# VHH binders against q9xhz8, part 6

Target 1, 326 residues: q9xhz8
Amino acid sequence: MGDTKVETISRLAQWRIENFGPCSFKKSDPFKVGIWNWHLSIERNRYLSVRLFPELSRVSKEQPPVAKFVLRVSNVGPNRRFYISPVYEKLLRTTDDCVWHVDSSFHGRFTIDVEFLDLKICPVNGGEASPVWPTDATMQSISTQTTLKCLSRMLEESILTDVIIHTADGTLSAHKAILSASSTVFKSMFHHDLMEKESSTIHIDDMSRESCMALLSYLYGNITQEEFWKHRLALLGAANKYDITDLKAACEESLMEDINSSNVLERLQEAWLYQLEKLKKGCLMYLFDFGKIYDVREEISSFFRQADRELMLEMFQEVLSVWKPV

## First folded at step 1 (VHH)

Design d3 (framework vhh_7qbe_3)
Fold by ESMFold2-Fast, scan of step 1:
Structure d3 (fold): chain B 326 residues (1-326), chain A 122 residues (1-122)
Amino acid sequence: as target 1 above (326 residues)
Amino acid sequence: QLQLVESGGGLVQAGGSLRLSCTASGRSYAMGWFRQGPGKEREFVASISRSGGSTYYADSVKGRFTISRDNAKNTLYLQMNSLKSEDTAVYYCAAEYDILTGYYDEAEYDYWGKGTRVTVSS
């Protein structure tokens, strides 16, 4: 039975066969590559048939391998000959998923090599296959995680902070370098400080300490979805004021997701003030194309007294665009 | 639990032919045939992979017996030609759901039928 050991180095496995006759079957001992134990088997009837398969286990059932590999069989004697398989790329679950028939049989002593070119885990739920070995994407992910941990520590532990932010109801410590890299407005604000070594304080009096902490959490890469949702209006104001364009776009998308009769007029006013074209069109569509303006008839009068004249004209134009003469 | 039902056994003259069938209830499995003759231990006869693409035979039956399967019917067949008196045995159908290795080893199979008797007269 499979009493012959397979030697492995990295992505290469080699099985050395010492004695193999015609009409015979032989199976290797298990060998580990990736997260799976593997077997090789050989059988000769009409052809020398080589098989590669994972050992049955919880791992192979729940996380079956998708493998890209090449098989090679070589004799050991004088006039050394070898046969190489096509490149296989297969989902391997059973002993039948990879069978390679060698055109010519060997007798006695020969070696079988498996070279794995790629190896992935195939999720049972039909998700995307994930690589087993490090790739550029894997290194970028690890690097990103490391960077985010460093930035989080810099903020939470106040490591070498060089600026104090005075908010409406408290103070926060931060880093000029991170603020400047994230905002052209902050960069300009600190330009003189960087050249002249002046003032280590800035004033953000229009934000609460809690909202300003959410802004810093965003800039340092550790904001949660809950924090973002809670502070998205304050974050929108800050993103506009400090020219943080990706945050401003994220706030606009978020505000579009929960438009309803209780907030649509406020959202429309915010879209106008901050020049959020998508949100503005969304609110106008909600009110006029979906006919929801009738749900806010009492509130609309108060809105019109406070709204910008140009916004009111756009609302009237939207009414005219929806209503065509019959 | 998987049930295996063998059929097709009987009395046949030396040199004759016989076809055994084994029907499996449930999922597709890797399957094999084993036999036990009078006063002998159970021995491997033939096995076939789940897909039917690979077959294994004991040396004593190579060239005489052919194993095959119909996966649509979940039925395993053993076509026995050129029968000899030493082929007299109770033939057992065996199945394994998971990855089958060492097709010649009785211990690899989890499910077994009750057997069908084959008698070869001279």
Scores: ipSAE 0.000, ipTM 0.122, lowest interface PAE 22.4, mean pLDDT 80

Design d4 (framework vhh_7qbe_3)
Fold by ESMFold2-Fast, scan of step 1:
Structure d4 (fold): chain B 326 residues (1-326), chain A 122 residues (1-122)
Amino acid sequence: as target 1 above (326 residues)
Amino acid sequence: QLQLVESGGGLVQAGGSLRLSCTASGFTYAMGWFRQGPGKEREFVASISWSGGSTYYADSVKGRFTISRDNAKNTLYLQMNSLKSEDTAVYYCAATPYYYDSSGTFDEYDYWGKGTRVTVSS
């Protein structure tokens, strides 16, 4: 009579049984939830046995479901009764992976619901289990990717650019809105009575075109790790000059990661110049706490001739704290 | 050209407070305060970046003086608390077109005010 069809809405599937007697077996038509076709089966002997399983296919074999779900059996009569399963969380491959035994007197007409609470793909080839339905984090990630793609296109395709940046060796086109939103210094430049505001031009003569493009790539969200690493000193100078605090912090962390004997004195000078307290302390620890000053003794005299007097005082204080015989 | 106009100097008793102001006629990146006491060379007091994200103080004024700025008014302030007789000086406002915050080097400031006199009496 056609009582094999399962109706679905979102995460809920409902099977309406019209005629079910003693020692009976029924299997539903396939119904789609997630990427899988599913079946419900019901069998009555001493108790009612409800089964949930994916249809055997390439998809269910190579990408089997890990499902968190609840089963419910309900009478549709005037005296409504229902039974609810425990919450199941199972990897479902075969017809025997989910069997729910219900102590139920239901006969004739009743409904079986399966409510999926969570659903993941578990690849056989050892990939990570991936969720089927969006979470708040998933939607934020998708929204962020869309926004970053938009900003990247604005820069790469020069969509409605309204400012020209003159660098040491070339020009670049950009957007006043993005520069102003990312830097309070740029915002002030466009709002105060400057030549750059009136002529729709900015002068960044202390940067090469390539380094300035890396700065724009950062501000528009499309900078690569390779570009960042290559230009991190120029980006540090720009971040300090234009008060881009997050970029300044990122440059400091990057410069701390590869402190060695060949760069420590230059890193210390840069830390002093740009007031990078973490990098300064890292360089001082490298030199004095780790005893690496012996590796730079040939260069140290030249460094001291050029170093700021206050920086030299901090170096002496570090020596006193480390080499004190107590 | 950029002009710096200072105000707020005067006579104050030891332990008292004063607030100095300096108004710039145009855009500046970093600004600072320097002072010159009787028979002394000009010395650094405090500096501030354009956004106010970076501030620097001479050791002699740390914890007593606070530098701030109001970019809408193009005005720099120095709040001086717990004043000592040693703070007696002519205070100068200085500005640079670069965001680089000077460690107090004179060569890095292109524009200077005429100075405002602060006298701290015992």
Scores: ipSAE 0.000, ipTM 0.120, lowest interface PAE 21.8, mean pLDDT 80

Design d5 (framework vhh_7qbe_3)
Fold by ESMFold2-Fast, scan of step 1:
Structure d5 (fold): chain B 326 residues (1-326), chain A 120 residues (1-120)
Amino acid sequence: as target 1 above (326 residues)
Amino acid sequence: QLQLVESGGGLVQAGGSLRLSCTASGSSYAMGWFRQGPGKEREFVASISGSGGSTYYADSVKGRFTISRDNAKNTLYLQMNSLKSEDTAVYYCAARLGYSFTSPDEYDYWGKGTRVTVSS
């Protein structure tokens, strides 16, 4: 008995009111949108007051909705009159969190629509709000997972490999397409191959098999942080030689993390050789701004004998900058 | 000035093991082991980065030799297993600033060498 049922389709909920008199109250049956059961209520005193709220449950208490939505009230019939709410965007926990007052003479038969424009879960434990409906970010995440699984299998199972890499101490199989897409230098090498049989081999004699495998793991998207850290100097050399700019930047960032007195001169020389401006500045700050030059005073003499003149000039300029305390 | 002193060389039977050490007078740099056999040019054996994270080996020693370092002691090691008569050489410790691992011409500092003789 009664007209308490709410019909839903996609992001739309509609409640059909059949008989609503003056000074009346009515509450809908629960209806599901997203992960929550919802209620609509209407109350007429001087105004028609429309409320939207989630059903009180463990779900709504622990994972309350942040909803972006529009409410509409319209009469039934060919000459339809309607009222539309402002766009609401609210965290909904209680029956009082969304109240819409409509200055309307609607009595008897009319409909109430809720159109959800967006819905997010807001965890009470301080996590970020997460979307309920698929978004571009959601599809990108799913697509990325599929692509990484595919690339990992291509390398691990040697699926249709078309190039053999000769390293200092062994060989590896890979794909010309992946190498060419990741490196303008590899792309150029394969484009200039004249012989079908010769185009099946490349030489990376300045890398060990283990460090070259780390390079491939990076290019195929399956490198671990531990593997990257272990091989980051070899990866830096490869990234510079084969013009893999993202890897070169990642190596620079990694080398910034553990600057100390035992490695700072080597890191400074590497930064100079590979034109790593951030690492170079970090090493100069470590030595001169933090006063660590005295921890390496015995090694600095040998360093100065070998160092590039322009690097020595930049070191001198850093000393001068420290002499002007601001 | 960096000084390098090798130790651990000697006479050993084929199939035996030796551990070479190289003590540096200062901070660790990129370091390597090179050898020169009778009537041969100086050839690459193994190298290790300043951090110890990257290692390189010549094909002739891979799986038999292991390069390692102890930066707290400023000491480089070469563990040589399954020695062959072809491994007979004077072994040199080398060091450099920057990144380079395979060419002897790229190293700036050299020890005086330690002799390894493998019988039979």
Scores: ipSAE 0.000, ipTM 0.122, lowest interface PAE 18.8, mean pLDDT 80

Design d6 (framework vhh_7qbe_3)
Fold by ESMFold2-Fast, scan of step 1:
Structure d6 (fold): chain B 326 residues (1-326), chain A 119 residues (1-119)
Amino acid sequence: as target 1 above (326 residues)
Amino acid sequence: QLQLVESGGGLVQAGGSLRLSCTASGRTYAMGWFRQGPGKEREFVASISSSGGSTYYADSVKGRFTISRDNAKNTLYLQMNSLKSEDTAVYYCAAEAGWYLSTDSYAYWGKGTRVTVSS
């Protein structure tokens, strides 16, 4: 039984063959790598044939492996000789999916190594293959989760806060380092800070405490979709004011998603005010290219009385771009 | 509470001049101007102390722009001379946090005024 057991460490599996004669067949005991149990088999007729395959199970049927690996056969002795397979990258389901033929005189005692270079789960339902082992992307994901937990605790537990934010209806504590790293405007504000004062207080009196908390939740990485949607106009104003470019883009995308006749004039005004070119173009297209201006007949006159002259010029230019020659 | 309203923006030819104004609804301390051009990040332009005794300028505008204030009128000014196409931007007025427990951070901002320089 000593020559059916496969020893594994990390991504390496090694099968030690103690006695293998001509015209022989051996199958290994199962060994675990990733989520699968695997077998090696070896057969000698004319050539040495090495097979790698997963054990038949529900796991191997529903989540079959896509494996990138190298096989190696080595003799035992003072003058060690070895054969190495090409690098294989295969979806493995059956005993015949990986067969390596070795033109080798190896008999008696030798070792077979399987070195897995990559291993992925391939869903039978046609989903994307997912990695089993840490990759750069996997490590970044784990690191990101750790960082987000750290930042959330800093905000929620007020750990070493060094700035007080005075809002319209309350106060919040935050960190100058986080604000400065998130906003060139905040960075410039704190650069002009007086060193003899022990703490900083900033006033964001154009935001409610709730909306300002949503801004901080965004900056500290714990904002929810519900909070974002509820406060997206206040967040847009803040993102524009403090030059938080990614947040400003996210707000613009959100506002693009629900343009309708009841909000298009307000969205156009906000787009003009905050220089949101994509939203502005979307609103103009909605009104003139899709002919929705007729749905806002009641509001259009009051809008024109309040609208900026330059915005009115852009609206007129859009009308001209849509109208056909008479 | 405190509101800042910019005015004076518009279309001007390269080499021309333009004066921006910012009126505050109440008392302000240090004040400044920032700008954001099309496809660019917001950048510092100029700042002025509460008394008007100290001014600071970005290297790109030094010698061409002058920041000043009239505390009796709660108004900040930016005199822009020798304008270049690169000066095309939305200009924002900014004001220091309130006196009370503050540390000279800009807490109040206007909504901006557009300046377009033709070439």
Scores: ipSAE 0.000, ipTM 0.149, lowest interface PAE 23.8, mean pLDDT 79

Design d7 (framework vhh_7qbe_3)
Fold by ESMFold2-Fast, scan of step 1:
Structure d7 (fold): chain B 326 residues (1-326), chain A 121 residues (1-121)
Amino acid sequence: as target 1 above (326 residues)
Amino acid sequence: QLQLVESGGGLVQAGGSLRLSCTASGFDYAMGWFRQGPGKEREFVASISWSGGSTYYADSVKGRFTISRDNAKNTLYLQMNSLKSEDTAVYYCAAKYTGFYPLSESAYDYWGKGTRVTVSS
């Protein structure tokens, strides 16, 4: 009869029924909410049955909706009556996934509303559900991405750089504000700078240009995992020297990941000198609890000549903790 | 005091290869190679940990030079491939009593007398 169009505004869809009899079936035209086209259908025998379902398409098959929504049926007139469904939260694939039975005497003219409270994409390949509409978490993610792009461009395009870094084998340009915000040590280095229009110079002679660029990439938010892994020892030294605590913790976790017989003594020395308690305990467990000290028999003498007395005492105490009373 | 003696320098044509050696009186040290070209300051080339498990290279030599060590022979090596005229320098062996990779000249405690490498164009 021509009353198949559904009007949508934001998260609300409304279907106006102009003439509906005792034994009638109607299906709406498709209406778009999120990435899907949707249908409403109604049928009346003894009760009014309302269905909400996505239109069958590649999109609905590969990326079916998980929807949280409420259905409402109301008459139009001065003595308005309405019925509200329970809150549904369902994965919707077929015409039968959402059926609402209403004890309604409505005949003739009435309105069916769908109010979507939440809507997510659920990939059939077992991926995690992702929200369709912006949330605080979504906006924070977008804002973070925008900020990181800004910082990355400042470094890559050298936008208004105000400090020159002299490394062991080259120079780099950076921003005092970024360095000072990331490191209390850098902040202290710049606290006497009264020359707003002149570049300052700092020396990071204990890093290569490549390693120092990796440090800057970390501070400006664009370091790759490959770059981090490649330079993690130099980054550890820098994080300790310039008091960048989050980077120091990240380096410690990375160094824990690949403890083996060829690196464990070097890792233990690094853990001792940089006060990395987690890495130190990991190396001690590797050597003594897992019995891997036999794999480093040739290197242990060189290590003992270099090792601090207190580190050697901790190693001895670890040995004693493993010795069992019979 | 640790004694370091470099060898293997010489004259080579551009695109050629050389292997430098550094023999040490003891080998419980992180070690590196530095070079000084005519009229230039001494610059970092490569470093290796005392275990030999980790290496670092200057950008200018990355992919062309390889640093290695033989702890049984107390010898450090620098294999130099695809040599350029800019690689002409006196190459110095350096050592530090630590497991870390010192890249700065000031971080090294012991130095050899140097070996001369001349790359002809």
Scores: ipSAE 0.000, ipTM 0.139, lowest interface PAE 17.7, mean pLDDT 79

Design d8 (framework vhh_7qbe_3)
Fold by ESMFold2-Fast, scan of step 1:
Structure d8 (fold): chain B 326 residues (1-326), chain A 120 residues (1-120)
Amino acid sequence: as target 1 above (326 residues)
Amino acid sequence: QLQLVESGGGLVQAGGSLRLSCTASGRTYVMGWFRQGPGKEREFVASISGSGGSTYYADSVKGRFTISRDNAKNTLYLQMNSLKSEDTAVYYCAADFTYGVTSSTEYDYWGKGTRVTVSS
């Protein structure tokens, strides 16, 4: 009955033309590929002109397609002739963005194929183009989610745990393999103690069970923002002690986010103790460039009595660098 | 700036006993004893966790030596029983680690050592 219907399978769309005469125009029914409804149109005057375009809608206006595709026109029958377009890669907004002129004498019955090689969403808000179909990045994301669920279950269900961690106020079960892969310190502990009977037990008695659980949650990939923020000082100490450099950097960034007059002197002392250069500079900038030292002048005397002499020298040097008597 | 001071070394006869002590200037996490005999490389003897709940011993001293600690006094002990001539060495106290318990290169702080001589 109708030759306007386009059949689709995955990335291929095929329009079967049953009757197409000279000086004729036909437009297909909409067909869905990706998030868009598409149309094909054909016009024959001197040459066959094939057009591919998205249906005018809110989706096509706000999230227009960037498509990489090939067009093919072929006759139906035992002696197949076909014409293939160049590979097109275009942002498609209007009916004129993709026009393929085929030097073809096809009339009557033939097929038009669109084979999409790649398809992306290009948001008009200036965002980056995002793929519609799986890419290496997409598969990596899916794989990462699967791996994180696996690690979370290993910790929460205690699946084949092989080490007991004794904390200040309780015990936790974990995996030597995960600890060793996450920390050179843990790796060395287990490697050097392989022949010792007691190598299945470690002591982290400078941490509470709750803080140590936060450390394990980080190492197994399931720590929450709330949990991290609550335990960030204990996690900083652990990251330094067990040489977990990414965690140490994350703690430093977190501590920079909420520098205020009530904590800046303690943050400066922590930055000095753990050699956190960004946090140290942030605290010094807060005190001297922002003039917040006047908000802590009562506390500064107690701080100076307890602070490291070299830290006090750096504070004085920062005052001199900011203060210019002009 | 942690300081470790060993004491209790001396001359003892084979089969005798000796107790070594190591006093730290502050609280420590993991502590251990290492020794270096004449013309030999430094070797691990024993280590103890911060709580005292876990101990590790070299095979050569298992059953003869006992490591213990008194955290109230910041003091580490090594009780040496059934001493042999092969136990003659300078004994070093070590504290805290960044990457292991049994390796001499893994401890952050070291004492100057105390000499133990076992006569035949």
Scores: ipSAE 0.000, ipTM 0.086, lowest interface PAE 24.3, mean pLDDT 79

Design d9 (framework vhh_7qbe_3)
Fold by ESMFold2-Fast, scan of step 1:
Structure d9 (fold): chain B 326 residues (1-326), chain A 120 residues (1-120)
Amino acid sequence: as target 1 above (326 residues)
Amino acid sequence: QLQLVESGGGLVQAGGSLRLSCTASGTSYAMGWFRQGPGKEREFVASITWSGGSTYYADSVKGRFTISRDNAKNTLYLQMNSLKSEDTAVYYCAASRDYYLGSEWEYDYWGKGTRVTVSS
């Protein structure tokens, strides 16, 4: 009930002025919106000046607000009139960053409203600006986190599993629906399973239990970077075999990251076998443009004996494209 | 490349028994036996899943033939009991690469066959 107290409801703040004379100055008590404490001040000169600013703190210095808002001044009681500011969108650090001049003769009792239309945290240290209130992107992130938690629990707790996977060295339980949604090959397998009620098994005998578990972790959305890196070659083979195109692309990008003299020939062969154009070009660039072929010259004769004829032709074309007559 | 090699074929008297074996050069998935008699089309005999948990038989051999496998040895077996003259055929071993499809198994690899002759 005090003349300095600001009442807040969500994005709206209201300051009730009970007694304001000519040539007067008043500053509100702090009020919380978002992560900041805010102040309103009013000063009367020839015009009424309304200011909105955050309270000086570590938070306001390190994470200053970018605010989109409207200010309103209105009489309280008989003979009501009001003034509305333009829509402001400002980075607010100091008491002078937002000043609204109202050409009005308000005396005595009136109210000042702040309506925040948008509010963001803008880190001074170069971090990303983040919204204070939920947006479509924020809701999508929350929804995605909830969905991934549910899928992870389905796999880890074996909730209503309906298929058993036989690997080279063990078995795993999974869901036909998840496998079918992730792979047209798995979808085809289950669609044509005439003995589905009697035989709920599939065979992935070319993968270890550990590698196959990594595949399931990927499909259920809980694979870690460490697991992915460890099993990326087995995952590449599985992604190719079961037509999981996004996993195949992810494996290709991963294999691009650590091309070196000890693996480049094997990576080139893998790129050829699985039709990985980016990895193939990366390996060819490593060998011929970067001149690293001299580091593998002892291994290259064995590679050429096993390499596909068309791959050898592409290697020859790359040599010719790099060679420029002086 | 997966290679399948059949063995154990030969001449047997009617009412006798014979065991066929098929050795794979590597890991095989679903496996089965097919046969082709003189002047006849190739027909299904029996199949078995990787785990050995499910087996399927043609009506003509049910109760007489038993299919089994030893995954540690990459070997498939067909135990043939109470042999009839109609069982005279070349017996082929077949293996599936990836998976079981319905009541018929898609077989990607085939052996060259082993001959079984049942005399009266």
Scores: ipSAE 0.000, ipTM 0.080, lowest interface PAE 25.5, mean pLDDT 79

Design e1 (framework vhh_enristomig)
Fold by ESMFold2-Fast, scan of step 1:
Parts: structure tokens; C-alpha cells; sequence
Structure e1 (fold): chain B 326 residues (1-326), chain A 121 residues (1-121)
């Protein structure tokens, strides 16, 4: 014995058999491909039978392989002969799921190759078969992580910055390319600035340096949940002003999460101004369906003096929708 | 390039009418509250009217009932229809993209170059 070892490289497994006679049986040592340990077995009873199967384990039982593969047997000698199986595509659970019968005169020394063309995990508890090897989706995920690290470094290390942003209480350095790609408003501003002026300066005087840094962190892909939550009102205003639609939607979702009596009137004004329908409906439900209008009784008269007339009409209609006369 | 371009100003007799237009480009016009402001000779800049993204309107008390603000989001254009004009309405009229409710100052938003309205006494 000594020829039970299977060598693997990438998607290829090769078993080198040194001594195989008539009416013989051999089973390979386990070899790892994907998440499974595999075995090959060969048996000669007037013909050569080759089997490929996963080693019985919790992994192979709960997450059995769907494999697309080709088997090959080849002699080792001056006149090289080989036999190739059909392309198999099978769910492999047992030792009998893949049996290849070869009308082969091979004895003594020969090799058996398994070349996997595709390999998927098939959960027995439902769920879709998932690929084991990198796909376009897998590579896109890796590529995205690399790109985000590069963008983060450009901002944090100020690598080749070409614009200065003047905020209410400080200055920040950024990249025209990133701002222009993220905002049609910034793109238009820089087009005008480059044609008309020598300066690469923009003014965002309605934001603090800290909130403007949060905006840049969002645009460069390195904003944290804590930073987003802290600055979400300033980010909403900026997203609306600079036409950053995905950020505007994210701010609406965040503002929906913590509606309470201290902020509901402010949230309703913001929802009306920025056309945030989900937030508007949430605020109206909070006030009228949950009866929280009484908690803001002192503030409501001031709110009504400043509020849009159409918004006041919608509030009145909401009252009528929940009012149930006897 | 964020641009606001006012037009439609001119000379008019007391009691006359004018229609001002403001053509906007370079930002999402439909999402902004847009305002008209005016500056008369020797006076500070004065708010005239605002139209909100939802179409609702507000007017300064001095122009209420005489002026009508409107918008065409498909054309990115703001209008001010002025009627029953008085000598006191003589001013340069400016278009401004202004987010009043979020706390933005008029000075921080985009302004046009203005259009002159002269009501001959």
C-alpha cells in the first residue's frame, strides 16, 4: 500500500496507482476540494469501475455537493493511452451516485484524474444552490472592498486633493472627481468654476466642519453608523441641496426609526419640505392614530402658524379618518 | 454649473402687470422650495414669495392678493405674475433656491443676477 494518496491542485485531483491487478479493489485517501473531503474508488470485475463520492460527514449530509466534472484514466508509458468519461453533472450523496464503467485494459500503473468544471452547495433544508468557487458576484464583492479602502485613504491621507471646502467653522480638502461623480450639482459648479475662475474653492457655509466631514465620509465610503446617526439631519439637507438621492433615502429611513413627541413636528416639517412620504405618513400616524397630538399641545399652535396650508389639510383629513362618531 | 436666470422685468405704469420668469439649471429643481426676493433702491433685500416642492405658496403681506407665484417642474422654471403694481414695487427681483424650513440662510443658497422692475410714478 502507498498508492492511495490523491494530489490536488485547484480543480484537479489526480490519483496515481502503482499496482492494480485483476479482481482488485482500491479506495483512495480522502482529498479536499471545496468544502468536502472526497474519495475515489476503483474496482475491476471484468471491467474497470471508477467511483467519486464525498466522505460521509455532517457537512456532506447537510450541504451535499452538486458537481460538474470529468473523469480520466491514463496509462504511464511510452505509448500514452487515455479514456475520458462523459461530462457528469450530479448531486452526490452516496457511493453509488457516480459510477463510471471503463472498457479499459489498464493494469499495473495508471492515473485517475477528476477535473471539476463546477461545484455548488445544495442545502437539504431548502435554499438555492450556491457556488463554491469565485463568480462575477464574488469578484465584484472583493473588488468593491479594495475600491473602498483606496477611497478612504484618498480622504484620510489627503492624496492629491484639488478642492478646498469652506464650511461655517473650518476648511476641508477633497477631490473634484469624487464630488462631481456623486452630485450633479457639484459637477455643474466645477464646470463653471474651471471655465470662469482660477480658484478651486467651494463654500458650504450652511454646514459645520464636522457635519461636512460626515458628508465626505459618506461620499468616500467610510462613514460609520454612529457618524451617520449623529449628522443625519445635516446630511438630509445636504443630500437634498446637492441632489444625492441615495443619501436622502437613507436619511428618511433613519428619521423614521426614532419618532417621538419632542421631534415629531420637526420631522413632519422636514418630510413635507423634502417630499419624504414615508416619514410624513409615520409622523401623521404618530400624532393622530396613536393620539400623541396631546403631548405636543403647547407647540402645535406655533407649528400651525408656520406650516404649509396643504400639510394642515392633510393633518385635518387624518383626524377625520381616525375619528369615530357614535 | 448651478444657474438661476431671471427675466421679464421692465417699465410699467401704476396698476399695470408684469410676469417674471426664473430658469433654473444644475440642481433638482422639483425638490427645492424656491423664492422670489426684491431689493428696492436704498432698502435691504425683502422676501416676496415662496413656493414649496409640494406646490403650496406663501406671500409677503405687502403683495398678498396682487402677486401669484407658480412653478413648472418639467421646465425647471419659476414664475411671478404681478398685477396692480405700485411705485413701491420698484425693485430688482431675485430668484433664490432656499431651504427655509431646514434652517438654511438665503445668503447660502443660489441666487440669480436679478431682473429690474420699474413702476413709473
Amino acid sequence: as target 1 above (326 residues)
Amino acid sequence: EVQLLESGGGEVQPGGSLRLSCAASGFTFSSYAISWYRQAPGKQREWVSTIYSGGSTNYAESVKGRFTISRDNAKNTLYLQMSSLRAEDTAVYYCAAYDFWSGYSPEFDYWGQGTLVTVKP
Scores: ipSAE 0.000, ipTM 0.115, lowest interface PAE 22.7, mean pLDDT 79

